# Ledger of designs, part 7: VH-VL binders against Small ribosomal subunit protein eS1 (rps3ae)

Target 1, 206 residues: Small ribosomal subunit protein eS1 (rps3ae), of Methanocorpusculum labreanum (a2sq57)
Amino acid sequence: MARKKQSGGRKVEGWKAKNWYKVHAPEFLGKQFIGEIISSNPENVPGRVLTVSLGELIQDYSKQNVRASFKIMNVAGDAAYTQFNGHEMTKEFVRAMVKKRASRVDSTITVTPLGSTRELQVTITAFTINHARLSQVQELRAKMVKVVEDSAKEADFESFVSAMLKGELSKKMFAECKPIFPVRRIEIIKSESVSSAADRAAALIR
Key: E = the ipSAE of ESMFold2; O = the ipSAE of OpenDDE; V2 = 0.75 times the mean of E and O plus 0.25 times the DockQ between their complexes.

## First folded at step 1 (VH-VL)

Design h03 (framework fv_zigakibart; at its last look DockQ between E and O 0.63; V2 from the best seeds 0.00; counts 0 for: pae E 10.1 > 2)
Fold by ESMFold2-Fast, scan of step 1:
Structure h03 (fold): chain C 206 residues (1-206), chain A 121 residues (1-121), chain B 107 residues (1-107)
Amino acid sequence: as target 1 above (206 residues)
Amino acid sequence: QVQLVQSGAEVKKPGASVKVSCKASGYTFTSYYMHWVRQAPGQGLEWMGYINPSGGSTKYNEKFKGKATMTSDTSASTAYMELSSLRSDDTAVYYCARSWKGYTLNYFDYWGQGTTVTVSS
Amino acid sequence: DIVMTQSPSTLSASVGDRVTITCKASQSISSWVAWYQQKPGKAPKLLISKASSLESGVPSRFSGSGSGTEFTLTISSLQPDDFATYFCQQYNSYPWTFGQGTKLEIK
């Protein structure tokens, strides 16, 4: 941040056990400063999640309605480094996409990008122009899922997330679904980093 | 100081294959993507794809899927691009170029000198 | 694919002139455009990234501007070394695409 924290000598001297940490985005999103946190123990810093506007992070106004989340993984000196933890389109933005007499098709899937042990749970939503029958809804859902799964098999984690956040996956789904039933819009409205089976097993140990 | 040094010119017949190399020095090879860009005589630049030397994952321009194969050798800091089933319209200068990984940094800050591939009968 | 169209395709100018090259994208690409200079028989050289960020070692007479769909490369006070072909490149969406090039030649 450009903003500096103002602190008096008493706070600095009396609170000298507390340290400020500058949090940085992952390199694939520019390694930009995204915030600062305070902690008395470096070991308590990893695991915290910060959420910022993607539009502000990458300086792209068209992404202002996308919130990106980052989890702190490690600390080096006064810097904290993060991994992409997920994204979410604002509820207001998603609600504005709903039209009367049209269908909404949702699907939540878990994908593992090429060469990655990290899993990402993504929520896809499609909005049709007209009301769709059950068979058409099922075909749209299957095609949306296949496009996203195929994309994950061909891209490393950073490339997959970049394609998702840039809207490339949405464009590809739209093109593939158009011949099945008239679609107005398809978006990946949410993604979330998923704990591995090993991590879940470890979490159950008290 | 970053350098990308490519293999020498190749002359091939239609139907043959060619493999071009790009040796990197002056930086950590696995920290950047290596891209391939071609330029036909008197024409513009065309992006072919990239390889991530960390793990070997590749991304191809759809036009080159099934025709170009990208590989890398981390121990030698060398990237390779092989074109199969060569046609006369594959005659071009082939460049390797590096970029940072990710969303905001996919511009090419260093380029190899180029490898001329001529396909003639 | 995003189509990048440069204007003009050929530009004749004299040393000391201010020249402007325009690049138009077929859809919005925010600021994800780079500019390259290429001299005959040589590889392209990066001049500008993120529409307006001048690459280290590039003369200050080069500047870039624009966002969305229209981008401009400007050379103030043209020098003899500047006669070359210039390319814009978008890196917003795969596949990354280049403009057709603008050949800057002596008048």
Scores: ipSAE 0.245, ipTM 0.678, lowest interface PAE 3.9, mean pLDDT 86
Fold by OpenDDE, look of step 2:
Structure h03 (fold): chain C 206 residues (1-206), chain A 121 residues (1-121), chain B 107 residues (1-107)
Amino acid sequence: as target 1 above (206 residues)
Amino acid sequence: QVQLVQSGAEVKKPGASVKVSCKASGYTFTSYYMHWVRQAPGQGLEWMGYINPSGGSTKYNEKFKGKATMTSDTSASTAYMELSSLRSDDTAVYYCARSWKGYTLNYFDYWGQGTTVTVSS
Amino acid sequence: DIVMTQSPSTLSASVGDRVTITCKASQSISSWVAWYQQKPGKAPKLLISKASSLESGVPSRFSGSGSGTEFTLTISSLQPDDFATYFCQQYNSYPWTFGQGTKLEIK
């Protein structure tokens, strides 16, 4: 009586069907479609970051050198909703603004817009016409920082980011810095969303 | 349906103050900016500024700084604009108008009916 | 401030005519232009946003075009209800500014 070897059927671990999610920009940027992501588990979708050209997103060619990052916050059905996570100017664009016998003045600050728990680290760069002395550089830095800080105190998060991305803050900084030292251009070349101490604490409890 | 209803016409003497109200209904009041635009008789439109009902932040046209003060009451879904030290050249129709918050949607989709403010000696 | 120069100031036309109104910006404003219609004693009504996006409920005879510094509002076939004053508005930069207006009259 030959014992039929029960061929242990390899349970083909069921390839969990991967779902596509349509990622949308925040409302303050028009909720445009920015891309698709694939996941087998919707719970793994939040926290992912997409980076797109701001120029393409808002159909403004003047912003073609700006990349904007968006963090997925939640998923509803096949739609993924994002929040602004930061922006960066292209390295080529920033390099092109640097001139010989001129100064580049950088300053990085963290601001908390009005009514927001979210912090944003902002990097400001001034490009001067001529070489600036150390005292002049310090004064420029102080002025730029003050303008950004004051703006953050007067605007909610979306309004602040909008003003930043539109170049309104840069324009204001330029106007206030020009009397201090001849500047060619002032740009916010980078922003990064910084997790609040509360968010970090919450993440540690999870 | 979205509606913006403004207070009635005002007649004031030079040097007086006037406060115009704009009551919003049919939408979430705090989700939009409330702007104020004036129109002098036979003239074009002039943007005065806006208030963000969420948090109360304001942005003024420099021309109207010190002249106009914008406030809001979220509980009443009402925006207010006060004009101080009225002059004859402040005679105009004043409109409240809403816009979306943010970068790309900063146009006026709904307007109040307007409030006529007349400054006469 | 960005100056919006609107032309013409007055336009006389007949029902059925094609009408074009232009708005020139003092600097580039991308596509951040809106067009409004205003009738006497009434508040402005939004017609077009983002230079070319027709608002809901606005007749298809209205169209907008342009980018950068030059923008146009076109009415393909003028109707009796279209006689009004039209305004362009930029919302690229603060302060927001309007054109001077174009009064469309019955020829």
Scores: ipSAE 0.376, ipTM 0.770, lowest interface PAE 1.5, mean pLDDT 91
Fold by ESMFold2, look of step 2:
Structure h03 (fold): chain C 206 residues (1-206), chain A 121 residues (1-121), chain B 107 residues (1-107)
Amino acid sequence: as target 1 above (206 residues)
Amino acid sequence: QVQLVQSGAEVKKPGASVKVSCKASGYTFTSYYMHWVRQAPGQGLEWMGYINPSGGSTKYNEKFKGKATMTSDTSASTAYMELSSLRSDDTAVYYCARSWKGYTLNYFDYWGQGTTVTVSS
Amino acid sequence: DIVMTQSPSTLSASVGDRVTITCKASQSISSWVAWYQQKPGKAPKLLISKASSLESGVPSRFSGSGSGTEFTLTISSLQPDDFATYFCQQYNSYPWTFGQGTKLEIK
């Protein structure tokens, strides 16, 4: 046998060998094309997050100030498939809702829709017509939280997310809070999909 | 290839109950909502509610809450709707209809043939 | 509940006519409207979703338009198979609601 040539080191691949992947919305949104990404290795595609305009995704003019995020879960051929990761109203839009000499009431809660293994952290904001007393602010906050929590108890994940994105939860909160104090607007300005406490605990134990 | 085949017509007396079935084929049963829609004689269409077969969760039109009970059997790809305490004004054709599970997708792309329920004293 | 009001209730037309049916919502519903065709004794059949998206297999003579509160279904050249009752349906918010129907009859 001849003397072997020395072999060593890893060769780093250049980006010229990259492939395009077509990214599709979750099944509950019809698996519509939402964009493309580039990767040199299909194993690096899962976990990537894409953010798109909700208004463009669902062809709804009233949602142009809302961005939706989708996390890629798997790849098949040149297609990548996602799950809902969260939504957020643009910072510009939220800033425009703030009025001088009025109260802003914020709450961030975590809910688990009926039958879901995933939790959603949601940020709720109410904007009053004029300055509210501390007791009124506390009552508004409690009511907003109760409406969202009760809705999650009765809705599966897709129904809850749909009600949130369509503005149905905002309508419910507005109606329930109006008798407490004059409100101008109540919105869920942000949501994030998070790992459940049980999943995090299981990961620590192995 | 998608088909929804419903159980046959029923004639019932007031106070009885009836359970209508809807057998699905040609698609993944658990990937879609199954809705129930009624049409009284000479009337329009009324949405009654849906079931999500993948977990059994339901959403009812408040008008029919307590009157209708929706269930499913995923191993048989079949949805069911039971009407209790029948009255003569429950006489109608009852349709099952499927939709995607999305915010923008609750339109009904396939319908069952309808089940006529007649309630007469 | 969002009320969907169709007009006209009955429409008489001849083969070849251009026909328009209107559906008005009691609140803004963006574009979340579907249109259905129903023949006597049969289940409804989906024609259009999202106000203007034609369902696969539906003839191109059918079209839809509108946004907000007013929506139309148009048949550009009426065929004998098109005589039926037509319904609009909103899927903007629960409960889903239908228009009362428009019966399209042959003259």
Scores: ipSAE 0.005, ipTM 0.548, lowest interface PAE 10.1, mean pLDDT 85
ESMFold2 (binder alone), look of step 2: mean pLDDT 94; pTM 0.960

Design h04 (framework fv_retifanlimab)
Fold by ESMFold2-Fast, scan of step 1:
Structure h04 (fold): chain C 206 residues (1-206), chain A 121 residues (1-121), chain B 111 residues (1-111)
Amino acid sequence: as target 1 above (206 residues)
Amino acid sequence: QVQLVQSGAEVKKPGASVKVSCKASGYTFTSYYMNWVRQAPGQGLEWIGVINPSGGSTWLDQKFKDRVTITVDKSTSTAYMELSSLRSEDTAVYYCARVRSTFGYPKFDYWGQGTLVTVSS
Amino acid sequence: EIVLTQSPATLSLSPGERATLSCRASQSVDYYGTSYMNWFQQKPGQPPKLLIHDASNRATGVPSRFSGSGSGTDFTLTISSLEPEDFAVYFCQQRSNWPYTFGGGTKVEIK
């Protein structure tokens, strides 16, 4: 657990033992302590990504197999503040959802929540009860994509991310897709924050 | 627009001290670190140190730790660098330059015009 | 401290030619997946001007003819087609470790 210190050179303020920075989740997720970064240079702390269990962050143990990633944006004193960077369900958890003689329907889309300068690339996966024909797969894919896109049109970035992480979007997709073909589970298994320079520039005009 | 305006040229005797100012305008002063860099005539750039104006914390190159003090006055958005026990080799142009710690922002994107400090007997 | 070595010390080229400037670090300037290398332009009597930050990101207002590349210990600044206003000394700077250090500079002379 303990890390050895390496000694060398003259002892100066900026070259003493590393400083610990307490990393906090974004305000919309409770601004909770999510980890520590050690660095001798606070200017190098921004840009780092920390991954934590979503279950621990939102105090919901049903989400233990979901990992949320946060990118440090700035440092104030010994505190580091983050933005949501994405999430991923563990590969083991996703593999456990696969059943014999059933179909898996995947789709990756990019959504821009209302008023956001940031885009999210999300991967949706649906697991059917029975083997689905190509036409049924195409109809399920179209429906689940539409539900997620419609949700992004109605919610700002923080509200969309909260709905996604808490499983509200998964519930809505399941309800809407069930009449099309028997569905066992639909999940947003992954998200990644993406932003182009053009999108950031466009947001300044709006 | 963003400006960093430094105090005028100084001529000092060896052993004296000099205090150079850097007045910031056009941005939130406490959102950027302020760095100090010097350049001897015809030579390269040498980093002196940095201050976080929000808390006043400073970090200095070991070469300068015993002779340099960096301070800020938040009410006037001004940073100061004081160098004591001046020697002839301290003759240089001294620059202030800002750094945004926030991810995705350029570092050292604006510099002061420079302050020539001449140390001669 | 990290020592930065720039080469060549002087580069004499005609307008319209491509300039390639090298900066080599005594140890890696990569830190958690980012290469902390900046490039500056300095004209006589003026302060340095930021051109490239974090190895390859062009600063605001910098012409597209300027580009940066590299990672680890080996970095390059490229000027695709030299203009008369590109007469200057170019410095690299590492921000991976304190103290921050600069290269010795490359003087670009247009013949």
Scores: ipSAE 0.022, ipTM 0.590, lowest interface PAE 7.9, mean pLDDT 85

Design h05 (framework fv_emicizumab_arm2)
Fold by ESMFold2-Fast, scan of step 1:
Structure h05 (fold): chain C 206 residues (1-206), chain A 121 residues (1-121), chain B 107 residues (1-107)
Amino acid sequence: as target 1 above (206 residues)
Amino acid sequence: QVQLVESGGGLVQPGGSLRLSCAASGFTFDDYAIQWVRQAPGKGLEWVSSISWNSGSIYYRREVKGRFTISRDNSKNTLYLQMNSLRAEDTAVYYCARGKYYPWGRAFDIWGQGTLVTVSS
Amino acid sequence: DIQMTQSPSSLSASVGDRVTITCKASQSISSYLAWYQQKPGQAPELLIYAASSLQSGVPDRFSGSRYGTDFTLTISSLQPEDIATYYCQQSYSTPYTFGGGTKVEIK
């Protein structure tokens, strides 16, 4: 379910006819129609970002509180095609996970999936059952990071993102962290596409 | 040769139960969400229920919620609709229909021939 | 629930006529709208998806368009085999809802 299609007075910018572009999710997420963008010039469509409910996109009710973002990469005819740009669990959903007399363990890392030129910054958070000591927090954080990094080394970009969004990585982290300290929940609450240093340098040269 | 074939319809008394089946062939069944859509005699189309490819998302129209149960067995390429506490207003031809993302964007591109359910005394 | 109001409920036209059927959503549904054709005694068949995209195998005389929450199905030159009931359907959110249908008959 795309949040907002863009519409407005494009014709006042030189009297060009407005065109509607149908935006599709990436192939590995079913290429589902996720929204529309209006523009008088197809060159102005790439680079736009649309955010949709992950639960609706993959038809999984358990993912209602997850929003996925997609960046338009190219247009063909009246269709616009995207690549995964990131995800975020709603702030209200994450806030509800915080419990009295328990610990929250956070870590933000950047991973490069196997064979990928794209980097993804992910934020992992674990909620414990009881208050954890500093040594336990550090050990939990290290294990969470290792599980996610190891997964990224063994999966291509699409497989990694699918595992992350479908909760497979969360299940693996939970299983691995359980022996260290009792955890109630562990999630990748946010991911964000990161421009490489080379991409940033290329943009400056232009 | 993409096909959906419904079966299990028939005559039942009010308050009775019936189980419908929808057999899929010619495509990868577990790539698709499947719907049940009904049509009462001489009336329009009415969406009944939807199930995602992995059974993770299931939805019902309000009038059948708690009485009908949609399910699927991907190993058998078969969709089911368990109908309990049937009412006269449930009398209809029941279609199963395939919904797909790209290129059909949640449109129902393949339909079965339908199976008639009559709830009457 | 999202209500889909379809008009007219029935129409009679001559072969070769341009036929227009409209469908209005009670709220924004983007382009998550499909049009179906149902011939007597048969299952519905998809004509148009994503408001304006023609299903493969469907004759070019069928077209769909969108303006806000107003959707239109057009048959540019009505043929005898187009005698059917036509339905719009939103799939933006559950429960998915159909319009009331438009019965198309030849004069």
Scores: ipSAE 0.000, ipTM 0.452, lowest interface PAE 14.6, mean pLDDT 83

Design h06 (framework fv_pozelimab)
Fold by ESMFold2-Fast, scan of step 1:
Structure h06 (fold): chain C 206 residues (1-206), chain A 121 residues (1-121), chain B 107 residues (1-107)
Amino acid sequence: as target 1 above (206 residues)
Amino acid sequence: QVQLQESGPGLVKPSETLSLTCTVSGGSISSYYWTWIRQPPGKGLEWIGYIYYSGSTNYNPSLKSRATISVDTSKNQFSLKLSSVTAADTAVYYCARLYKGSFRDYYMDVWGQGTLVTVSS
Amino acid sequence: AIQMTQSPSSLSASVGDRVTITCRASQGIRNDLGWYQQKPGKAPKLLIYAASSLQSGVPSRFAGRGSGTDFTLTISSLQPEDFATYYCLQDYNYPLTFGQGTKVEIK
């Protein structure tokens, strides 16, 4: 109990029983178990974020270096239901992609999938085979951004996230960037759900 | 192919702790969920709980206060301990793999043959 | 917990018959239902997962249908090895819950 202080409520009223809540991944990623949380009050369960290995979640060994995060939105009985909150490739995995005498092209953009009120900030990175000139870097960046933005305009939130996590967007970016300058690898290395201004203001007050 | 085998004492005295081990062969215990199910003589199946190879567990609320499932990846085994047993805990106990396929699959695809545990003096 | 009710509790049939077993959930469970076969003295065997997906190695005479609350398992032409008890299992929410079982007996 090192990082959580015991409150006076427990001392006054006696020890209140705690309940375990089984946390499920969103339906579009399957209803897979991703963890358990303990709480004596169901009202305190929503808002918690859990991070799991994507490879373990979807049972795809090629995704072992990808971590996905999920935010609990509601509770029904002893089950807690989440929505996708973001993903990140491990620092070590990304670092291993860097090569001497080659270029790295990065871009961070915010996309709003079709029909979604939720925004997703994504970070795209491309690794070239040889050193690229500034003009080539700029053209690669513009192209990869356009591919991702166009994909977001054509897919709902769940479909966009699935395509991103499965590597479909990376394959499309690779195909379209290859004619501009030789690319070794291109990935969406990170995504995170963007809070509304109201949600952020509310969180600061709490 | 993956095979599961339960082992443990066939007789347990009332109020004692029932301890069973499931040995996994033909494949690694890593990256899978492992579960226990029981069946009292002449009755239906009851799910007890599961463990993910990393140690995360979930239990049937009816047994949560008495059940503990643990995993030993070095021995390719997982185990069930059920405390304070009574005659009502007499059953055939099965271990099984709980498969989590990509996105939607969730099913018990491999089972042990079961071991009868009788609770009596 | 989600209650699973099977119908009938038992039935008698002859080889070659078409047999249908029903499973009803106390609440909507989408297609998160499996069917298991248990022969006397043996462990249960997975037949169908996700309501309608046939497990590898299971004969094509077994078919599952349904979604939401009502599900069926059909054996199109009953064989001698099919006399067993059949259980449905919901995997929509924890605790995982089985139906009470349907015993398929020789007529």
Scores: ipSAE 0.000, ipTM 0.436, lowest interface PAE 15.9, mean pLDDT 83

Design h07 (framework fv_cafelkibart)
Fold by ESMFold2-Fast, scan of step 1:
Structure h07 (fold): chain C 206 residues (1-206), chain A 123 residues (1-123), chain B 112 residues (1-112)
Amino acid sequence: as target 1 above (206 residues)
Amino acid sequence: EVQLVESGGGLVQPGGSLKLSCAASGFTFSTYAMNWVRQASGKGLEWVARIRSESNDYATYYADSVKDRFTISRDDSKNTLYLQMNNLKTEDTAVYYCARTHLYRGYSWFDPWGQGTLVTVSS
Amino acid sequence: DIVMTQSPLSLPVTPGEPASISCRSSQSLLYSDSYTYLYWFLQKPGQSPQLLIYLGSNRASGVPDRFSGSGSGTAFTLKISRVEAEDVGVYYCMQGTHWPYTFGQGTKLEIK
C-alpha cells in the first residue's frame, strides 16, 4: 500500500512561498524580457506597471534617454505579458535640448489610433533655432498636431506606437514644420495610455 | 474536487428580495475572484456581478441591468459567495450560476461553474 | 456592449462527420498585447457550462484534440473534426477583451 500524496489537505498546501514572474514586452516590440516581479498569487500580478530603458529593449543605445512603461495584462506559468502604457524622455535629456534665445512650443493631445478603443495622450515639443512670434508659434503647433493626428488616423495602435518610439513621427514633423519656421528639433517627449472605464474593467479579468 | 454549490433560489413577487449563496470547496476560495452569471429560459448567458479577492480590496463590478439593485459579497471565513437581489423584476427570472475566475498558467476564464439555482419573479 | 452573434443556432450533425460553429463580434477582440480574449464553452443537457477553448485557439485541459478554435479580429470558428454522441449540447462563445463580458446566443448541436 502506498501513502496518499494528498493527505496534507488543500489548506496546508495553500501555504506557499512567493513566486518570481518574468515580465515580457509586447510582441510588436520583440517580446523581450524587461524585468521580474514577485507575488504569491498570479491574480495580483496583472495591473502592475514596469518601466524600462527603450535603448536596452530595442538594442539601440541612442534611445537610452527614453523610458517605456508597460502594464502587465496576463500571466502564463512564470511569465507575465504586457501592453504598452506610455513613454517619457528623461527630464535631463529634454532640458539639454533648451537653448538660449530659442523658443519652445508644447502641445498635449489625445489620439485614438485606427481600430483602437484605447486613447493615447501625447506631448509634442518643438525647439526653434531663433525666437518665434506668437503667430509662428501657433502655426508650428497646429502643423505638428496635424501630423501626429493624421498619423494616428492611418495606423493601428501598435504601428503608431512603434513609429513614435522609433522616431519616425519626429522626422515627419520636422520635415513639415521646417518650411514654417526654422526648427532645430521636434520630439514626442511623453505618451501615456488613457483607458476608458470599459478597458480598465476588462483588463481586471485577465 | 473543486466544487461550487448554489442555494437560495425560489419564487418571489416583483419588487421583492432574495439572497443567493454559493458554497465553495476544494480550493483556496479567498485568493480567487468570483462571479455570478445568469441564464433565462431558452436564452443565452449573461454576466451579472464580480467580486475580487482581499488582495484587490474586494472590488465589485455589476452589469448595468442590475446595478444599484444587486450587491455581491463574500465571506472568506465560510468560503461562501453571496448575491443580495433587491427590487426584483420579471426580467430577472433566470438560473443563477456561481463561477470562479479560474487562473491556469496565468490565463483567466470562468471555471468551475456551480449547478445553478432558479429564481422566478412572478405574481 | 459588444454583441456576440453565433451561427447556426441549431446544428444537426451525423455521427463521425465534422461540425463547424461560427461566432462574430461587433468589434475586434484583438487586444494591444496581441492576444484574442475569446472563449468557447459547452453546456451539456442538464449541466453547467464547461470550458473548451481559451484565448481563441487553445484547448482546455481534458478537451479532446478533435476540438479546435480559430479566427481573428471579429470572426471566429469552433470546429469538431469527428462529432461523437457525447458532444451534444449548447455551444457558447464569450469575449473577455472588452467590458462587460458578453456571450453569444448559443448553438444547439444535435445528433441526426
Scores: ipSAE 0.000, ipTM 0.388, lowest interface PAE 17.5, mean pLDDT 81

Design h08 (framework fv_zigakibart)
Fold by ESMFold2-Fast, scan of step 1:
Parts: structure tokens; sequence; C-alpha cells
Structure h08 (fold): chain C 206 residues (1-206), chain A 121 residues (1-121), chain B 107 residues (1-107)
């Protein structure tokens, strides 16, 4: 996958100056260097998105098939600072979870973590061991949604995202759903940052 | 009408503990987080932590872990903040503050009137 | 921790003046900045959230702007009721942090 970790660029005089900016992950994920970007104007750097392997970022090789996206929010000197923008499990990884004659339960919800103007649209997928009846599917979907919504009500943005990315939410959903119907795996396979009403209102006033 | 009413001023000796209350009215207590913020004389505001009134879950500023304890009583719609092992530098006005609806970020739309805690020997 | 630095620490002005107070964050906080007004002996009052969103009941002479690391609170035509201390607050990351305050006093 693409890595923008290193470059030999420098500031040039006599021409329109081009600067290299070292992009850092958010502080709650270790403020780690995740790549670099070039621009002649600092104003054009915010808004760009970089995607990195989550496994590399959090030093967990079991997460190599998860990609995390970060949006540059600001530049300070030669450093660019980011905000978590979303994640996605590779399509190949998700397909490998599918078993013949079992059920798949999907749900997409939008959550707003405690104290956050940042909203996340998350997609939850559960895979059962055996074929589930409609009533069992509906009960599983309701339970997994409730677990994620309750977690968002009690955790700030950073804590919620950390729990989601490290698999803590998946573990909790599994424990809560197991008594309803035999579950093989439950994952939050995708998340995407969505501007809240407050963020949209703020952005429109320039 | 939303109101947060705090307990009265306290004067304590070094090493003592103090427990400040914040009684909420005019809204559903369990639907909002309650934060605690202190202000030393002539100084700025310092965030201490919050309690989710619905779940009882707390989050502390690292500087106050083991020093401050936040609790709530749902039936009384009251939040509490207890500060232990008091020192002179704990002299401050302590505020409780309600977080705006959770989807609007950790900003404070209503504040208690403040409780002055003086630590002197 | 994200450090919020306000300037100036004190500002002397006359009624009718246009005044600006700045707030700088030690790292990007996007637009997650609020502004509060505090009068002597009183609790703070929320004026602005999300850097520029004016709270209900706050006079339109107050406005906020900025994103990333630099934020500004502006009072377009100062009124007697506006002499107070103003604080910025970031809510991008925990712990929540405030600026040290700017005291707006009569010239």
Amino acid sequence: as target 1 above (206 residues)
Amino acid sequence: QVQLVQSGAEVKKPGASVKVSCKASGYTFTSYAMHWVRQAPGQGLEWMGYINAGSGNTKYNEKFKGKATMTSDTSASTAYMELSSLRSDDTAVYYCARQKPYYLGSTFDYWGQGTTVTVSS
Amino acid sequence: DIVMTQSPSTLSASVGDRVTITCKASQSVSTYVAWYQQKPGKAPKLLISAASSLQSGVPSRFSGSGSGTEFTLTISSLQPDDFATYFCQQYYSYPLTFGQGTKLEIK
C-alpha cells in the first residue's frame, strides 16, 4: 500500500517556494509520523486525506487488513496535524469471513461520541455459525446496534475510535450477542467521518 | 428553566477532604454529562473531569486522578466532586457545568454559581 | 496536553471600539474552540462554539473565526456590558484546556 513516510524535499528560493510537510497521526494514536506532503502554499494542505495500515500505526499485526484514513486539519511549521476520518477492512478480508449456510447480519448507523461535534457512520457486520431465522436476525441486529450506541454515549471521540479500532467494541458485541444466537464473528468493518450540524454551520461562515 | 445550584463555601485545613454538590433542575439529569472546572484566585479555568449522569462513568484529567472523585445521585439529580488530601494550592472556586447535548461537543451551556474552597492552616 | 495561549492578557478599550482577542493552540484543534465571557464573581457564560457558531441570546456584535491553531473573538462595537474576562477553550482532545484569559477593561 502507499506509504508517504519519507521524502528528500526542501524549500527552494528564487521560484515559488515548495515546502515538505511531515504528517502526524492524532495524539490519541501516538502522534506518529504517517507520511509527508508537498505544497507551495500552507493554505492548500488542510483537507487532504492520507490512508495508512492500522496494523503499522498501532503495532498490531492482526490489523494489517484494516486501513485508517486521516484528514489534515492544520499546519504548524513543517508539521501537519490530522483528525481521524474513518477506517475500512479490505474487501478481501471481509469476504474471507463469509461461510456457506450461515447468516450475515448488517447494520449502518451514525453515532456521535460524548462531547463531540464529530459524527461517525459505522457499518457493523455479524457472521453466525448456523442459519438464523428472521426473528433471530432482527434481535442480533438490535443488540449489536444498542451496544455500539451505548458505547458512543459513554465515550469521547478518541476513546470511542480507539475502542472500535482495537476491537474492544467487537469483543463486547460478541459477548452480548452470543446468548441470542451462536455468533462466529462480529466486526465494525467501516467507519466514515460525517460533519455534524455544528461543523457544517461553522464551515459555511467564512 | 435549567439551574445548577452548588453547595456553600468551605474552609479546610491541609490534609482534609471536601465534597462539593451540584443540584440540577429543569432538565433530564441522566441525559447530560456534568463537568467540573476549577479557578484559582486570579487565575484561569482548569478542567478536572466529567461524570456521565446516565451511566455513572467518569473521565478525569490525569492531574486529578486519585485526587478527585466524581459521583452522582440520579434520584436527587445531584452531582458530587470530592477532593482529598487538600493542599493550599487547591484553594479555588469549583464549578459544575453541564455539557451541551452530546452531539454538539464538550462545551458548557449552563454553570453552577461556584463553590469557594479555601485551604489554610 | 494542548496549550491554549491568549493575547493580549489585558486590553483597554472605549465604548464603541472594535476589539479583537486572539487564541492560539499548540496543535491543530480543527474548529473545536469555544469562547466564554466571565464577569467578576460570576460563572463563565458560553458565547461561541465550533469557532464561529454564536449561541442563542448572545448579541450579534460578537463573532468568532479561525480554524487549526489560530482563533479570534471580535466585538464589533463595544458596549458597557462587554467589559469582562474572555476565555477560549479547545474541545478537540482530552484533557479539555482553556486559555489563560483576556481581561477587557475600560480605557
Scores: ipSAE 0.000, ipTM 0.444, lowest interface PAE 15.1, mean pLDDT 83

